# Ledger of designs, part 8: VH-VL binders against Vacuolar protein-sorting-associated protein 25 (vps25)

Target 1, 194 residues: Vacuolar protein-sorting-associated protein 25 (vps25), of Dictyostelium discoideum (Social amoeba) (q55gd9)
Amino acid sequence: MSNQVFQFPPYYHKEPFFTIQPILNTRKKQFQMWQDLILQYCRYYKIYELDINESIKSNSVLFNNEKINRKLSREALKSIIDDIIENGFAEWVDKEKEKEKEKDKDNNNNNRVLIMWRKPDEWASLIYKWVADCGLLNTVLTVWEIQNGDDSKKQEFHQLNTTILMKSLKVLEKQSKCQTFSQDENVGVKFFSI

## First folded at step 18 (VH-VL)

Design w4 (from u1 with light chain N93D)
Fold by ESMFold2, fold request of step 21:
Structure w4 (fold): chain C 194 residues (1-194), chain A 124 residues (1-124), chain B 107 residues (1-107)
Amino acid sequence: as target 1 above (194 residues)
Amino acid sequence: QVQLQESGPGLVKPSETLSLTCTVSGGSISWYYWTWIRQPPGKGLEWIGYIYYKGETEYNPSLKSRATISVDTSKNQFSLKLSSVTAADTAVYYCAREEIYKNPHGWSDAFDIWGQGTLVTVSS
Amino acid sequence: AIQMTQSPSSLSASVGDRVTITCRASQGIRNYLGWYQQKPGKAPKLLIYAASSLQSGVPSRFAGRGSGTDFTLTISSLQPEDFATYYCLQDYDYPWTFGQGTKVEIK
């Protein structure tokens, strides 16, 4: 009878959590707490990408607590996201577009953010273990089969974001544990025994 | 109703390592900062340092070279190790929970829940 | 480190008296100050946060004032259960530091 929903931490209901703190040592704690909250929320709902402008416009529950009438400003959210990127848990999706915007001074900055609540090397380990456990070493799989196939339906990487999946396969390639190649518009992957 | 309980040896020899564990019951250690504080007999309180449940720490500079705070989320516990102890480290050791409070300039931190304290004596 | 100096170190007062304890910081800490009560053999208990805000469940006879470097805790009508040592704590900068304590004796 009850829907399973993300349980927000106690500090989500503390009014000052939503205002960038002026004391630097306090701000470091605040940013650690926001990083932790954002990563866990995104993991819970399988959200691999955040749109900053849309999150603000839609009053996303992640950044807007209506019970206490507190909401992150866009500037605050941007600062928190920059910190998460600096720590290696996120990256801009639009970074190539930012380079292309050299021609226009007063335009939109980075907006869409890839969220990596589990890093590519951790995903790589899970994928390789699954391939080995299923007896699929030295056979060819498509990237689609890993991501969406029936055999991966119970795995944490089922429906993993394609950009993160490709980053994870690159980790395995550098370890000589797989090789990717193009096959009829699909990307194929052959996994090797170590 | 969250409760904190310190545990560990009450007697430690000089030059050895003092080791204490704080067990959290009636609630989760997740999402909080957790702190160790000590009080030598008949004297005042000294802040040792904190740990965030994800592992980030801060230490009193006077103890930083000897103190290590760690957390084990699966056991709902956090711990203090203090190496190379001397008689000056004899104290009642408390664990405490940090909580966020509204402040006109931002937020204040305060210790809303404390353990009962455990006396650790350093002697031969 | 920010030094916190309390005065007096101890005092004696009668039930019903108005008691004031002071805490002075070695530098400005705005209002980042808390007050704690410790009874013999027990852990400290939070009374006041943010210099002047009363913690839930604490009797209204306790009041905090001050900002910057000078702070006070006042007990407007001292009760027998208020026999304790009182500590201020600054939460402005690390290391967080306590005052040396003020022992309140009731007889």
Scores: ipSAE 0.794, ipTM 0.907, lowest interface PAE 0.8, mean pLDDT 90
Fold by ESMFold2, fold request of step 21:
Structure w4 (fold): chain C 194 residues (1-194), chain A 124 residues (1-124), chain B 107 residues (1-107)
Amino acid sequence: as target 1 above (194 residues)
Amino acid sequence: QVQLQESGPGLVKPSETLSLTCTVSGGSISWYYWTWIRQPPGKGLEWIGYIYYKGETEYNPSLKSRATISVDTSKNQFSLKLSSVTAADTAVYYCAREEIYKNPHGWSDAFDIWGQGTLVTVSS
Amino acid sequence: AIQMTQSPSSLSASVGDRVTITCRASQGIRNYLGWYQQKPGKAPKLLIYAASSLQSGVPSRFAGRGSGTDFTLTISSLQPEDFATYYCLQDYDYPWTFGQGTKVEIK
């Protein structure tokens, strides 16, 4: 309960899991397993960003199993992250920088990644349901109240990463379920009945 | 001790849907690939398909249009539905767990745990 | 799909005999081949993975060999509990496919 640690899956203790598999169908399963592990680990510890260089340098337990002396190479980790991004569960934090610097070959290129173990539309649904259940439709909330307010304290989106929260509100806005606005350096949101 | 047990009707009418459930006990369904395999009486084994506990599937092309494998993690179960059955679908149906094995070239997959099997007869 | 052809389809042998079962793949599958034993009324049991590696608890009289397209399972001194049907399985590409089986019977 209060002293729990993330329990790694059995395949984390299988040596071949840490080497990119040569057979394509096996590699697809391997990448699905890595995606699942990474997303659940990050959900458990509420990690919304990973730094690839720092993870490798620090021998992060997520990617380095000391008991069997196996770790992902940087190249393997980057390949796995690219797959997670393609599936819509992650994004490069430097996405705009990457598009404008095609020739950039430094080792910080594509280094920080936003982890979305729930996609913005799923977060959007959770937030809207909570607003409706609390009787807050047609009232104004601040973004801070959603993230940090006492009324959201038991919700999974409590202290949600701000980038992901704003993406989630944009989903609702496109559905005509809310409208965001800025006032006095604050971001407010009004949720609508539909 | 992880154990697998198939359950479901032993008799199914032609054109109807065969429905089987595999219950996992002594361990969790999470983190594994789970497979259905069948064996017509007196004949060989046929791989039907797998499901990852998160829902990703792969099917034998011979059955893909009729087979659906699903998972219910809250019940620690996965299931097979096979629609539009004929006498050719009469078989012992096994559920099995995939496990990763080390080899010099990467990993090999094999079925380390099998259910006892259940006979499903397709007959009027 | 990759076809797996076993030979022979059945054989009769005595306790103490050396028996060899072959499995041929319709294309190269490197070493992605397993061997399974099935006794009447029972589920198959894994014997060999990766063509030649013995599963835990399997007696050393069982040996797997081969790579590419041609594989063998050898039982060096047949025991009474070895009378069963044996299947090869390729795990190289989907659909995974079994050989048709080889029944080993008491002579």
Scores: ipSAE 0.793, ipTM 0.911, lowest interface PAE 0.8, mean pLDDT 90
Fold by ESMFold2, look of step 19:
Order: sequence, then structure tokens, then C-alpha cells
Structure w4 (fold): chain C 194 residues (1-194), chain A 124 residues (1-124), chain B 107 residues (1-107)
Amino acid sequence: as target 1 above (194 residues)
Amino acid sequence: QVQLQESGPGLVKPSETLSLTCTVSGGSISWYYWTWIRQPPGKGLEWIGYIYYKGETEYNPSLKSRATISVDTSKNQFSLKLSSVTAADTAVYYCAREEIYKNPHGWSDAFDIWGQGTLVTVSS
Amino acid sequence: AIQMTQSPSSLSASVGDRVTITCRASQGIRNYLGWYQQKPGKAPKLLIYAASSLQSGVPSRFAGRGSGTDFTLTISSLQPEDFATYYCLQDYDYPWTFGQGTKVEIK
């Protein structure tokens, strides 16, 4: 009856799930399954960032099933994360810094990953609907109020990662649905009727 | 105990759309790949295609232009639509669950649970 | 698509006989082959996966062998409940394809 702990899928308990599959069609399924698992696990626990090296070193339960003594290798995890990034559900933290490291060292050890189990345009829609439903169009809100305010406490974007929130507001700005601006050390935003 | 049950019309007119639903009971549709397979009377089995419960699909190229597999997780069901049917589409239609099995190379897929099958006849 | 050819299309045998069915793939599929048993009016039942591994609950009289393009299913001592049609299935590449079936009949 109780579901207070993330319920792992049946395939998490299948030994071959933890070894990169040699047949491309099987590997496509495997990577889809890992993407699905990673995104749902992170959504459940409100995890917006993963550290690849720390996940491997700490034997994170997401990638290490102690019950069957199987875990992803670092190379396997990196390959899976690269695929998630290509699908638009993740990105490397500090993208410009990563490019400079690649050029300078002839080595790209990407490690910290932003996990977007909901994409910025989907967050944007949720935020805009909330603003409209609460009668807050044509008023000024702070980014902090959206993220942490009492009025947003029941919303899924409450305590959303700041980088993802700003990306989501940029989506709305491109649609002419809001305008952001500086207000002291805060960011203010005004939402418009369309 | 997970069980699969096909449902839908047993008779379909030529050029119409064949629509079938597979209901999953005793377990969840989530986290699995689900497959439709058909068998014309007196003939062998033909793989139609699969759907992952999140919506990813793959189709037999012979049917891809006419077939659509969909999933409704809220009803614990997945469905097949096959448009522009002819008498050649008369068959017993099965739904099945894919399961992962260990092999020396990593994993094999096999169908561990099947529905009972439902005959669909295409005739005027 | 990978063609799977079974031989023979049918055979007659007596209880206690050793029965061998072959399945040939039109290209190499390593060991990505399953065997299914189907009785009249029933859905197929998985017998063997990965060419040679028995599904749980399947009697040890069933044995699968082969890799690459040539595969066999052997029933070492045929029982009354084994009269059925047998299908191989390759799970190497899409579309997944079945052999045309081998009907095992009572002599």
C-alpha cells in the first residue's frame, strides 16, 4: 500500500540492464529505459542536477543495484547521459567552460548534468497558467516569489532550480508573454495577456 | 498474476479501420514494451509492432503506413488501429508483453505473457 | 527483413520419439532466437530464449541449440502434450520475424 519510496521498475532488477547492449536496436530500448528511469527518479526526489563521478563513487542506488550486485560503469552512465542530452532532457553545467576545457586539454571530462525531467517550455506553460488563474497578469512578480513564495507553494514549480526557471521565463519572453528586468539584486517579471 | 485481454469488433468492413484494445490486469502497464502480433487463419505469426508505455513505437514496415499503436496508462490499456483493411487483414490478433532475458551477449527479448487472442474478420 | 525458414513444415511422430525441428535465418542473428509452442485455439507459449535457455517451468526434454544462422529444437522423448505447432522467432533486428511453423502430429 505505501508508496513513499520511489518504486523501481521491474527491469532495474534484470542483470543485463546494467551492461551496454551490443545490438543497436536493443541498445535503443535500453537507453530509452534508462532515460525514463533517470527522469522519473529525479522527478520523484526533485533532483535537478547529477554529478556523474560522485554517483559512481558513492554507489548511488539509481545506478547501483546492490540486491543483484550490478551497477553501471562510468562509461555506460556517460553514454546514457549523452543520449539524454541529445534528446533535450539534460545538459552539461557550464557549457562554455566545458568547451574551453576540451580545446585547452584535448580532453572533455563532462561531469555535472542539469536534469530537465520537464522541459522549459512545459514549465513555462505551468507558470503562465498559474499567473493567469491567480489574476496576476499585468502585475510584477519577483523570480523569488514564483520559486519560493507562499502563493506558489502548491505548484510543481515551487523551489524549481533557478537555471531552469530562467530558461522557462525566456521561453515566455520569446512568446511576448512576459518581460524580465532587474530589481535591485532580484529579477522581476511582468506577465502579459495574449 | 498479470493477464492480457484483447477486445474490439470481430467484424470489420473492407476499407474501414480495425480497432483493438488490450487491457492489462493484475499488474501495471508501466515500464514495459507491449506488442501486437497477428495470425491469419491456418497461417503463421506476424509481428505488427510494439509500444513502450511512454509512447515510443516500432512497426513492421509492411504495416507502418496503416498501423497505429497507442497507450492509455490511466486505463492500463494499449491499442491497435489498422486502417484501410482488406480480407488479407483477417486474423487472430494477440497482444503480448515483452520481457528481458539474460543471454551471453547481454539480453534477449521474448514474449512471456500473451492475451487469449481475438479473431477479426474483414468482409462485406 | 530477416527470413526465418523452418523445416520440416510438418512431421508425424509417436509418443517417446526424439523430434528435431530446424530453423534457418537468412543472415547471422547470433543467438537471438526464441522457440514458441502453440496448441490449437491457444496463444503461443515461450519455451526457449537466447537459442538454448529454457524458460522457467519448461520440461528439460526440450533443448535448443545453434547460433548464427542454423538452430534446432529437440524434444528428447515426445509426450502427449507436446503435439503442437512450434515457431522460432528472431529478436535480432526489426521487424521481428517468425518461422512459418512446424506442426508435430501424432502418428
Scores: ipSAE 0.804, ipTM 0.912, lowest interface PAE 0.8, mean pLDDT 90
Fold by OpenDDE, fold request of step 21:
Structure w4 (fold): chain C 194 residues (1-194), chain A 124 residues (1-124), chain B 107 residues (1-107)
Amino acid sequence: as target 1 above (194 residues)
Amino acid sequence: QVQLQESGPGLVKPSETLSLTCTVSGGSISWYYWTWIRQPPGKGLEWIGYIYYKGETEYNPSLKSRATISVDTSKNQFSLKLSSVTAADTAVYYCAREEIYKNPHGWSDAFDIWGQGTLVTVSS
Amino acid sequence: AIQMTQSPSSLSASVGDRVTITCRASQGIRNYLGWYQQKPGKAPKLLIYAASSLQSGVPSRFAGRGSGTDFTLTISSLQPEDFATYYCLQDYDYPWTFGQGTKVEIK
């Protein structure tokens, strides 16, 4: 995570930005702006998952501007998230996956969302390009190496969420650019020169 | 201080495409909605459309079929293309920045910064 | 599209006069109305937003009022620099639409 502080956009400091706008045209813009802000923020800090309840409870700076004494309600945030999902930049985290993560007492409801500031196809392209640039085509890499390897440290997909990475690899598979296979407790990926 | 400047040909032939660029200086194009507005000589103002710096657009239905607004964040510019122009498209074209203002019912959008405008004449 | 009708189209006034311009919307737009001033050869300038809020730097002699369908811009005491064309703009619904303008001329 970058130790630098994210610079919020000008509209983040506007009070009405934190209240769902009643007029459709304005709401549309508002939601576009929130989507952009959320995606940019998540990208900046490499946040791939948000918990709505936790975000509200912890007074996340993303949704709570103390300087202007404004914050999103849970309902508002949920509505915004729903819109982001509809636009293909987020998806709800499966309940089963929630069980594997540290159980927050308030996590009884599906309030966890996977954030994708890039779509799987975009990630796929970046990964494939990297593999090609590194001369690693026709070699086998592990998912772990892609995520955590030293060679990928300078890449945007470094430490990419596993779910997103797997989705991206599936895109490449469909393009016959790679094949995934199980390797012990990890997943191997063979990239093809096509 | 943020400033806007329109640029492009002042003369366009009928049926051709009008192309204008608005250059933003003194600040980033990021995080804002940007708008094109035109004014025929001696007439009122007409809203053409807007673009968010990420690319989302909305157009006046009267011009939607002919108007295309685009943005180039790397150049800090946004552009207007208007196809199949006629004499009716002769106007001073303005680019403007949208700003959010507090409204008792939410927020209002208004144009707080304008370019100086550029006259485009459609003539054979 | 929402139609904005301004009245009058033009008026003559003297320095010091109280001037009132009206804008009527074809449907209710709450207070989503702005007022702009335009001088010859210049771009419009924002005067009022949200029907009644004065833009920063705008003299207090300018006042916006109204809600729903009827709106007014008032200049309490006309100054020499106020001779211009004024436009209302609704931002309630797309497409955004301007009034036809009101030219304030010197008497």
Scores: ipSAE 0.885, ipTM 0.958, lowest interface PAE 0.5, mean pLDDT 95

